# Designs tried in a protein design chat: VHH binders against Serine/threonine-protein kinase mug51 (mug51). Part 2

Target 1, 306 residues: Serine/threonine-protein kinase mug51 (mug51), of Schizosaccharomyces pombe (q9p7q6)
Amino acid sequence: MPALLKINKKKNGQTKIDRLFSKRRKTSLAIEKNHSKASMCTGQSPLNIISYNVPPLIVLRNKTIRNSIEVLVEEMFRDIQMRQQTNVLVAQCPRMIVETQLIGLFQSNYTSVAEELEQSIRTGDIRRLYLNRSDKFCGESCLILRPEFDKLFTYYLCKFKDQEHIYTLIFKLHKLLIENPLPSYTSEELKFNWEERRLLISMGFLILAGTDSYGISLPNLGIFTHILRNSRNDLSNYLKKRPYREVIESSLYNRNVSVACKKKNEAFFGWKFRLCDAIGAGLVDSFMTTCGRAFRLTKKGLEMKF

## First folded at step 9 (VHH; from k3 with T28E T52H)

Design m6
Fold by ESMFold2, fold request of step 13:
Structure m6 (fold): chain B 306 residues (1-306), chain A 123 residues (1-123)
Amino acid sequence: as target 1 above (306 residues)
Amino acid sequence: EVQLVESGGGLVQPGGSLTLSCAASGFEFRYYMLAWYRQAPGKKRELVAGIHYGGDTVYMDSVKGRFTISRDNAKNSVYLQMNSLRAEDTAVYYCATDLGFSSTWYEGYFDLWGQGTLVTVSS
């Protein structure tokens, strides 16, 4: 019998006024009026969109899925100020990515590499982990490379080394996941009884994704999702306060010092990591302007409660 | 030296209110999950309420709407406001935290516990 507590979470209000700025995006047709170049680059006027065909946020020399994840992980805490470097949540955050960041990274090329991703998951080189379902994280999964995945399991095995029952469950789960890597599992594929599955759920190693369908998770995934929520909230709130809910990429990068001073006790991901996430999650659109690459909050981004 | 110290327990009539406090020393708890657990005589310890380092809260079903957990980072303290108390709320209440950052409410992850404070609800 499950003993899990209910999470008390409520949606933030959504205003009809904010939704009036979410117009359907049209290639080239949105550019109807000439604004001064200096005014556009400072945000005083709407940006002049020249293309929705946008170069990648990160230039990849090696386009394999493994390298793509490694490069994104390198961006997780890039440009972190000294004070943020000592934030305990930054230090404890598992190194992983949101799966849809690959959409933000590869854009139109994503379809050509998606098969490689699924094959890497089936070999066990990459592990798909699932976030708790909610209106803020609906359907999202994370990707972790095997060395980081094994490191986290080793930590929990050591933590429970003197509790034979718990140790055996974690050990058997880890061995199963390495020897038979699947995106998700049925109870028959897991080969644990109901009581064992409920314990693994309570410990954060399994999540129930539907009738007899189990996703894999990790206990410390909550650190990652916390920083992810902070990063999404910061970007969304910043864009909502902009005159046209849009911003030039360079302006985001120049913002880092001021944000670090104001929010010294909060942790954020690096900007390229955050932007790949925001694009992949459909929270922003990217486009080219006469001032360079820019981003604009989507209807989904306006409606999402963080 | 890290400690959690509870206070605010006592005797109260059914329908009454109490506020439990938990003060942390030796660490800044703003970055940690904090929870109140309770144990009635002869019963297993159970999670009453918890607060994540991001501010989100959880409650057991039987206390939802009656109890409120809150955090004051300036005072390095967490509180449990208990209203509409019932006889079945009688228990020793413990403040606990997960120093290992395992981010779930599984009791086995909670490393640091207070000594407990007794709440008795009777006439």
Scores: ipSAE 0.549, ipTM 0.802, lowest interface PAE 1.7, mean pLDDT 80
Fold by OpenDDE, look of step 9:
Structure m6 (fold): chain B 306 residues (1-306), chain A 123 residues (1-123)
Amino acid sequence: as target 1 above (306 residues)
Amino acid sequence: EVQLVESGGGLVQPGGSLTLSCAASGFEFRYYMLAWYRQAPGKKRELVAGIHYGGDTVYMDSVKGRFTISRDNAKNSVYLQMNSLRAEDTAVYYCATDLGFSSTWYEGYFDLWGQGTLVTVSS
């Protein structure tokens, strides 16, 4: 059965997904305030906090959404050892980010970025991809640049070239998406009949986001989501075992992820890629200490099970 | 060389058990979903069981409770344990994977296939 996103009815004109992102945005904006409160309430961290203004994990050129995505995608595969061991993964992994990573990257400045993102989606420069619930990423979305998105569609067109019906359907969808870039579509906007929509859902190109609301997806980006999930779990589990559930960034980077991957037969993304996601997802907070930047597990990170 | 090689097929009596194996080579096995398909004479190929790289499994209704799919990433192998075999289970069994970006169980995504192994259930 195609995983249906039960997107609750628009409350106050916002979809459930919109509300989730809004909530995350609010959380990101409150990070500075929370750091000041958490340090007062949870006992003195053994780490000398020197500043609540944490520099970004990644230096952004021109601070555009597009550039940010490009940089994050590069950071996805920053770990050379991982790349060497998982060449096939590197080749097959879509060049996309999780939207939470923008929150993590921009933090308090995310408001301006969110507006830019919306515009970029509406212009078709960036595509928002909805993730299936089966991947345990309910409410999460990915972002992919249009050129990369189009490449993926081309791949699927080639893959189904000998299946005329499927090819035609995918082609029509791709054309529609190019001509009318929207974050979601009604049945009327899609111009597909029910059977066609069902097929596209089953194939993973569409996600039912609500009553007569369809989100765009790609056929099960499961590898990406699986690795992301594992990355979140690994970081969370690691921090749970640390004193005060904190770690210095430099210490974290020295952690041999490759060894862990060998044992688990799994791959991880680059640290900065993962940290941006974790911060954006509200699992981890960053703060500055006399020893450098540090991360701490949040209550959400502690409670979350993937 | 990228390939899947099935083994373990043969003749078995009704009610018997058989374990099929599929050995993979030429790709990072741990990142791919694997599926067993079967094709009986004069019938369409059908999905029997699938196992995701995350370990989740899927079964056709007629084999639920009787068949078990499993994988060993260290051995680059996927297995199909078949118990309580029936005459209707007679078919050529194929191992398959999707080397593309999709991990759906849509048959059209599977682009790497083994040569198949024949399972005959007969008294």
Scores: ipSAE 0.032, ipTM 0.403, lowest interface PAE 2.4, mean pLDDT 78
Fold by OpenDDE, fold request of step 13:
Structure m6 (fold): chain B 306 residues (1-306), chain A 123 residues (1-123)
Amino acid sequence: as target 1 above (306 residues)
Amino acid sequence: EVQLVESGGGLVQPGGSLTLSCAASGFEFRYYMLAWYRQAPGKKRELVAGIHYGGDTVYMDSVKGRFTISRDNAKNSVYLQMNSLRAEDTAVYYCATDLGFSSTWYEGYFDLWGQGTLVTVSS
C-alpha cells in the first residue's frame, strides 16, 4: 500500500493559484448554475443549445496529468507543423501548458486532476512555473515536464559556463529544485541570500509570488506569454465581432486556419491548444448545439484587456 | 554575417535631440528583442531602452519621457530617439540583441552587440 503522503492542508498557504482554482471551481459551479440564468439576460442565442455538457476538445487515451501535458504540447505545435514556415518564436517556446488548460480539458472532474497534479509536482515529475506579472498573466502558472525543464536549465548552464558566479547560482538552483521539488519556496527553503535571489529574479528564474514566497520561472517564458496573449486577444476579438459573440466550431476552425495562413508575422499556437486555454481561463464557454459544438465569449473575455 | 551596426552618435548641446540607428543583418530581425545600452566613462554598462518583438518597450527611469525606442522590421533597424539630452546622457551607446530568445532584459543574455556609437552632450 503506497503510503499516501498526508498532504498537510496548511489553511493559510493557499497559493494564489489555489485560490484561482477554488474561485474557478466556484465559478464553474456558478457557471453551471448561472448558465441557467445567463441564458435569460443575453438575447436568445440564435443557436439552439442542446447541452452544456460538451465532449472534450481533446480525447485523452490515458487520463493522466502527464499525458494531458504531452497531448496539449502536441496540440500547441500542430498547426505550426502544418505551415510551410516554421515560426521561430513558437519553435523556441518551452514545451509547456497553462495550468488552467487542465480545467478546460477535464472540466467538472478537476478535483481529481488537482490532486494528481500536486502529487506530480511533489515527486518532481512536473514543474510548476509562474508567469511574470508584467505580462498581465498574474496568478497564472504553467506546467512543464521534468525532462523538458531540465533541458532548459542545461541550456542556461551552458550559456553561462564562463561566468562562474552565475553558473554556480543556476547550478545550485537546479540542484535544489531536483532535490526538493515544491510548488513554491520560502527564502529559507531556497538557501539563497537576498542578493542571489534578486539576481535570480532579474534573470527570470525566480518570481516573487508573495511575502517570502518564490515561484520558479524560466527566462524565456515571455515568448510563451506573448504568443498566448496574442492567441487570447485574437480569439476574443473575433468573437466580439460575431453575432451574440458565438461561433460554431467548424467556423472557428476555418477562420483559424485562414488566419494562420494570412498572418505571416504573428505567432499562434494550435487551435485546440488555444481553445483549451481560452476555456480554462474562463474567457470562452463551450456548449453543444444542433449544428455541433459552439463557443461563446464570456463576460470575463469581454472585459479582459490584452 | 550576424551583426549590429550603430550610427547617429555625435556631439549635441544640452536640451538637444539625437536619433540613433542600429542596422541588423544576418538573422531574422523580427523575432528578436532589441535593446540600447550605454556605458559612460568609469561607469557600468546599463540598459537604456528595450523593445520586444511584439512592440512592448522598457525604459530606464532616467530616460522615461525623453527617449523613445522603435523598430522597423522591414528595414531590420532599431532606433533610439533621444530628446532633452543631458550631460549625464553622455556615453557610448550600444545596440544589442539576445539570440537565445531569453525574453528578459538581463544583460547577460544579450550576446550580440554593436561596436557602439559615442554620444556627447556638452555645452
Scores: ipSAE 0.746, ipTM 0.895, lowest interface PAE 0.6, mean pLDDT 85
Fold by ESMFold2, look of step 9:
Structure m6 (fold): chain B 306 residues (1-306), chain A 123 residues (1-123)
Amino acid sequence: as target 1 above (306 residues)
Amino acid sequence: EVQLVESGGGLVQPGGSLTLSCAASGFEFRYYMLAWYRQAPGKKRELVAGIHYGGDTVYMDSVKGRFTISRDNAKNSVYLQMNSLRAEDTAVYYCATDLGFSSTWYEGYFDLWGQGTLVTVSS
């Protein structure tokens, strides 16, 4: 993968260019800073933070919510190594994002696009799906585009085509979701009896989101959450072992090559996908340093077990 | 050929122990959820224990603390260690997986089944 190595070297070059433009008029201070910068960039001392105003992790030319989801989905498995590319879980993972990744992607602009997101959910162009409720995923949701959502329903309709009761139940649910798209539903809005709702929950199409509130899910979300757990655990454990629990962005990308050699048969999301998730979930902070963009584990990230 | 083959069943006295084995062939099972189900004559098939591809496990209430499911991905095998066996554990035990990756324990998703191995607990 020569292109991946070239990309990593380019990022290192940009970091070096940024350091070259840092000037001061006092020679003795410049000499001390030069020695301190070399020490900081090798990890012997804390990184020197110069700004919390960080460039976007992904540059968007088209800032619509639909395009933002598409761009993030393109990053899901971009860093795949050859052995990991043959991982069946990667091939079978539904293409979707964690909703809070949009906070990391839009940052201060998120409020200006939040209405567009809610409108897209109300039209059914985007479906909000709920992760399993647990101490690690409580309150988190995912976003899936309508075409991927419909493909998954079509798969399950085909799977149960000869089991009339099950087929009819899945068909009625899909029809309801198309005709009355809401982010969540009361039992009255669902128009299924208690036995039907219990069955849909056991099959993984519904979850209880609160008192008389049902979230929509899909049976294969477990693949996504498995890879998400792996990705979060890997990043958290790596940062816990670092001096000051921080790392320069280029070092993460270089680690990806080394990890592929050591953690065969495990599946991870691509780094830009993982970093948007980690920022949106509050697991890391992002900032600019004299050595380039860096990330630091938060208290939440240190204390959570995924 | 894609298949699951159970072994290790037999006759055992109450309070005894038995280890069931399930070997997968024709696919690499490390990427799949695997489960043990059992069925006594005239009764509904029931989930006994399951193990997720990430290692998380589930157990039916009546076997918690007595049975242990485990997997060995290098050997394409799943095991069910059964201790403190009781007469009500008498059944045909089946190994099963979901080739469709539905990631729930709803029995209707499990589409590959072994032929079963009989466990009889009696004096």
Scores: ipSAE 0.577, ipTM 0.826, lowest interface PAE 1.6, mean pLDDT 80

Design m6
Fold by OpenDDE, look of step 10:
Structure m6 (fold): chain B 306 residues (1-306), chain A 123 residues (1-123)
Amino acid sequence: as target 1 above (306 residues)
Amino acid sequence: EVQLVESGGGLVQPGGSLTLSCAASGFEFRYYMLAWYRQAPGKKRELVAGIHYGGDTVYMDSVKGRFTISRDNAKNSVYLQMNSLRAEDTAVYYCATDLGFSSTWYEGYFDLWGQGTLVTVSS
């Protein structure tokens, strides 16, 4: 009687690894589903708000507008690990701020900032730069310190040294700006004819700011505005996915470091620089919680299309 | 190597269509403005169309509504769709960019150029 070897059909047991992966997928899907429901909750912040008076993101030793800009500029690329290709972009990026970052920096103590800024512009210590319409930052302006501004002008004079007409035009403009620093210029104040003004506009040094009103600009602001746009988009997109569209500062910092490390060949701003921008632009609000400083996406931030 | 390479030029009849392509290499394509220039025989080079790194576009008046510039950052490429071609569109077409990250369309800033592709519109 031949013993019928019952071939025990080994049930194709999902390997322990497959179970772990399936559990991770389920948890990730559960987190995604919970995030989608949380985005619709018009409800109160799950974070315990203790104050809307938030300490400054950056502590200034000297509370001058100049010092504020210097410190912000130092924060532009702080703690950002960049690859070699990104270093070229960073090196070419003008060292300047968006004017509204001052609001983000000073937050509730912004009362004296406007007057001091105006004085600094009139003295020539700070230059206000108008952004090109193509940069999609309509109504916003940048601030740059005079030494950095002059450095950039020198670069362009060198670039066009073999073009006598262009060189002379740029030189005259630079001289005018040094001798008569103004936030904007009339045609009479510029002392350029129509053709010269047109050429300067085409070259990106002048922007029409109104009827017979010309703002000063620089042609190479594109890299700055590009990084800025990406910064705002990234932050907005991140917060949109967060419960109640809010995040604590520590989480945001960690994310910034992580993103900078993971995204190959992308230029990023430092997290304090980005936050000051977002707050100043009205995209993000700050508040204090029992867990520390927190940020929330505003209605404006939600609706903003980049 | 940093370069731009045009393709797609050729002979086309009036009223016809043609798509030019420009492939970029050696730089981070997504950060740069791109432009199409053309030069007809005996004429100065002129801007045909430009596309900003943010996607905004500019066109020469004579090509508005007929030509469309677009870019694909994943392919490091810029395109010029040309419709309703005219005899006056006959030229060598060049792809160009400014490696200095200029946000303007001044020709003097464009320091990287392709070799060009010939477009001939003739019956």
Scores: ipSAE 0.631, ipTM 0.833, lowest interface PAE 0.7, mean pLDDT 86
Fold by ESMFold2, fold request of step 13:
Structure m6 (fold): chain B 306 residues (1-306), chain A 123 residues (1-123)
Amino acid sequence: as target 1 above (306 residues)
Amino acid sequence: EVQLVESGGGLVQPGGSLTLSCAASGFEFRYYMLAWYRQAPGKKRELVAGIHYGGDTVYMDSVKGRFTISRDNAKNSVYLQMNSLRAEDTAVYYCATDLGFSSTWYEGYFDLWGQGTLVTVSS
């Protein structure tokens, strides 16, 4: 009687409480102590996998791409104790996401929103930025909302306000990007001569992405990539040292609060930001266990050096 | 007072070695990219080596394999180990940083400079 069993579950009070502390009908009150010890699932033995169909890391009421980016940006610096030195990095870090975090956020539903993303890039509401390969990121791109993009451009215009040639070049680029927003540009579309394009590349505003194809970048992406590399290294190294290279989500969150390395002055992104990145980049898989949501290092994650 | 102070320059024979040091005061190096530039008489200032706050390095082609840039964030110092020195390495060497956190080596971003230390490779 599956329907009758579900009716009994409903008469035990709040359905929310049942989901937090107990599973469906097959979970008895006699295992309450095991559920209260879910944070003690350490991965010293293989986790008991229930499903590879996991709930989203972040539940979105508004599933637009713009809101998805805003919510991820909100998670960038949650959950990290900020030291005096990390305040400088937080203040200077551009507010943006790695594009593949949307894959980590939407997972199987990503294809249903990918067209909206490309449309938003074409309208200029969202800008795709390319990472400098000197930061050892392979072909990854970032997404930034137009207000933050314009704020960063304003900073560089102010920085060079007394150098007319440089100011004019940056101003013309920004105007072009506003008036003709494309994901990438040919040399003819850019309307700059080769000397101007070479200067913009050296300054970090352009990246040559292929034969006669230019991507847009920003000079200050280095803070973002630095924190991203730290965040990826921390997760990867932690998982590599575990017997089955897997971990319960709650154990990751508790790791941050229980082991603060006093001598390490490194900045990390917040855990939900980091996990969306790791899933989207293919560094970890996620799945449900009897101890809750868990993550396991993939072959790609095991072999990558950050 | 925020400043950079170079030291360690001097006269060396071709093939010799020299270590340049750059010490910061008034701020910590840890979160800044650092570079060594050099300028020979009558020539443009040029990037010799740079080190990102994440540890990645760059070198001009003519010094690769001979020079090594390193940093010690605990001592607020950056170093340039110069080996197999040549006459064309003669220049004033400057330590520089970008307080604005740009992540490129475009010279126009570097807004804090030391006064320089002379390296002369002769004979």
Scores: ipSAE 0.537, ipTM 0.810, lowest interface PAE 1.9, mean pLDDT 80
Fold by OpenDDE, fold request of step 13:
Structure m6 (fold): chain B 306 residues (1-306), chain A 123 residues (1-123)
Amino acid sequence: as target 1 above (306 residues)
Amino acid sequence: EVQLVESGGGLVQPGGSLTLSCAASGFEFRYYMLAWYRQAPGKKRELVAGIHYGGDTVYMDSVKGRFTISRDNAKNSVYLQMNSLRAEDTAVYYCATDLGFSSTWYEGYFDLWGQGTLVTVSS
């Protein structure tokens, strides 16, 4: 079983992500017009909006996308809402982030971030995983640091050590991924025959990412995907019920989890994690008000079914 | 103790109906995929139906429209409603879960199994 992630609760109450949100320099970035239409709630917001467009988060002290990912990984479970038993289950999740979180963090700078990320993936520093196999989840690209990815692979190699054929297949795949790190692979690049590819897909190591394009995945990611989906759904459902489909950040943090969620003892990621993801996924817009940061459900968020 | 216990098997006439139940204990049931497998005499075990965390389902082609898998998280139970039973449905039915959260229906990941319940469809 993968080692229980010891979430080191560092004492000082503000997560690195919190610091990233607090140090937003008001850079007057030009109002790109197109984002305004998707968040049109019916009626004038009762919130005194200072700025509809929130500039990208300034990642202080992070020089690379890798460092940013590391920060997100560390923050991923710091403020998770769950019971202890659920915490154990969540701890089985790999330390990874969703690419939408980076989008949420950098917003208008995403293109540049993406280029750097792609390079990091190609160099093998970061692995891209595709999660799309559970509960009709539309799928998301996730990012994981290579060492952690390798640990997971090693775990599965150990798990299948007594099954020579499967072991060999997984081993070959892992070797390929190490020797030729790519964000996706063609059938030619994979160097697996059709039967082998099918088996790897069935086992959850590969997915179809397009025409003759294979993405990399891993087993044991179901709970992560489930929590991610539920987190999006919970936030969306909450906002749907709010006036103007918006909420002030402080109010959001203080909200009671729905009775339904409580009864089910559902687990959720921390708010910063969730919000970055939701913003990046285009489900929620962020804006500033006289009362602080606020979030609004987008048209996409409204229409999306989880 | 972590376990799955099947019940509801028995003898039924062709065209009849039967409901299998599987009671789970010892783990957080709501976070796990559940599956029904069956093994007929002299045949390999095969996936009959599966249900995801959120309730999405999968079925083998031969049982589509006849069988329904469902779960009750409050009761830590999974069910298989079998209608229009055929002789070919005769098998030992097993309840299983993947404690590793693989999010796949690959049998090799299912590591918790019940003892099975026999379903015999015969005139």
Scores: ipSAE 0.261, ipTM 0.625, lowest interface PAE 1.6, mean pLDDT 74
Fold by ESMFold2, look of step 10:
Structure m6 (fold): chain B 306 residues (1-306), chain A 123 residues (1-123)
Amino acid sequence: as target 1 above (306 residues)
Amino acid sequence: EVQLVESGGGLVQPGGSLTLSCAASGFEFRYYMLAWYRQAPGKKRELVAGIHYGGDTVYMDSVKGRFTISRDNAKNSVYLQMNSLRAEDTAVYYCATDLGFSSTWYEGYFDLWGQGTLVTVSS
């Protein structure tokens, strides 16, 4: 990376620190000299940035796309409140990730991961699902492993087993997706008339991605996007309240999630899942400080509304 | 022992107002989609208004600006405020929810229905 754009110095305001460090962006020196005020890690002063070279949030021993998705899914509900209402949502939420979490996880190595991902989609091992604009996630996609994808189709086939027309429609769609796995489909590639496509859209199995382009979705994605929206809002609002819109990782993990949830009775994803999402979506930056790993709200994160 | 019970229907003159209530029992509905449907004699049942568990609402075109759906999670209740009523609004109104957690307004997902409450707009 040729420049360290958001370097802070903990003795004065961000504007003065930004000007000071901008003069040093073109040198090999990227790390501020030793700082004698380590006790200032409480957030009352700007954090002292050591490096933008940050270790991954999740260390993977098996770096395949399949394992990466499985590990992220394991983080989905690690830190949430365990109330009855939350437990029901956890049980019903499809096990999947936001595609851009892979950017947050792999960073500079994402290019090689992207090739493997596209190959896995073409084989049908991984399914790309599209988020509806009405869920307020403009154009983002999600990734689901085939076993979870097939389980959800089986659920809907069972749900409509006594409604022959609906059952046949879902069955035909599932069969087409298995036999001809594509990231998206034209009307010619889909073998449904316009009424059938309209019905599948209303049921949540298809979305319009363009004039003659259909993306695949699932009816229960709304649970996932609901929890995702809550998770993004919580992090963004928390950072907006801080004088420098930044926080060290340990303080974030120690934050009383139960206090934030009790007023709302809302479900949130686990912190590592949330942070991979926030980094991948460009809502926060990650960097190392004298106080450990920290996060700062980006301009995009400050301006986005969920 | 899971049910929805509607109330608040009745006879009203054109231009009048009514508030329909739907009380849920046997489950805590803050995490479920809730909808009002209506059916006039000889007509298909139609979605009037819905409220997503995330708070987003939808309305049938002919009722936009006149009807408002809202929910009170503390009372396990959903409401439909109906203003500027017209003769065409005459129907039995049903509340419904999707216990299967599907997130669309497709009627076929709604597993739990109330008994209905009659709204008559005449004279």
Scores: ipSAE 0.575, ipTM 0.824, lowest interface PAE 1.7, mean pLDDT 80

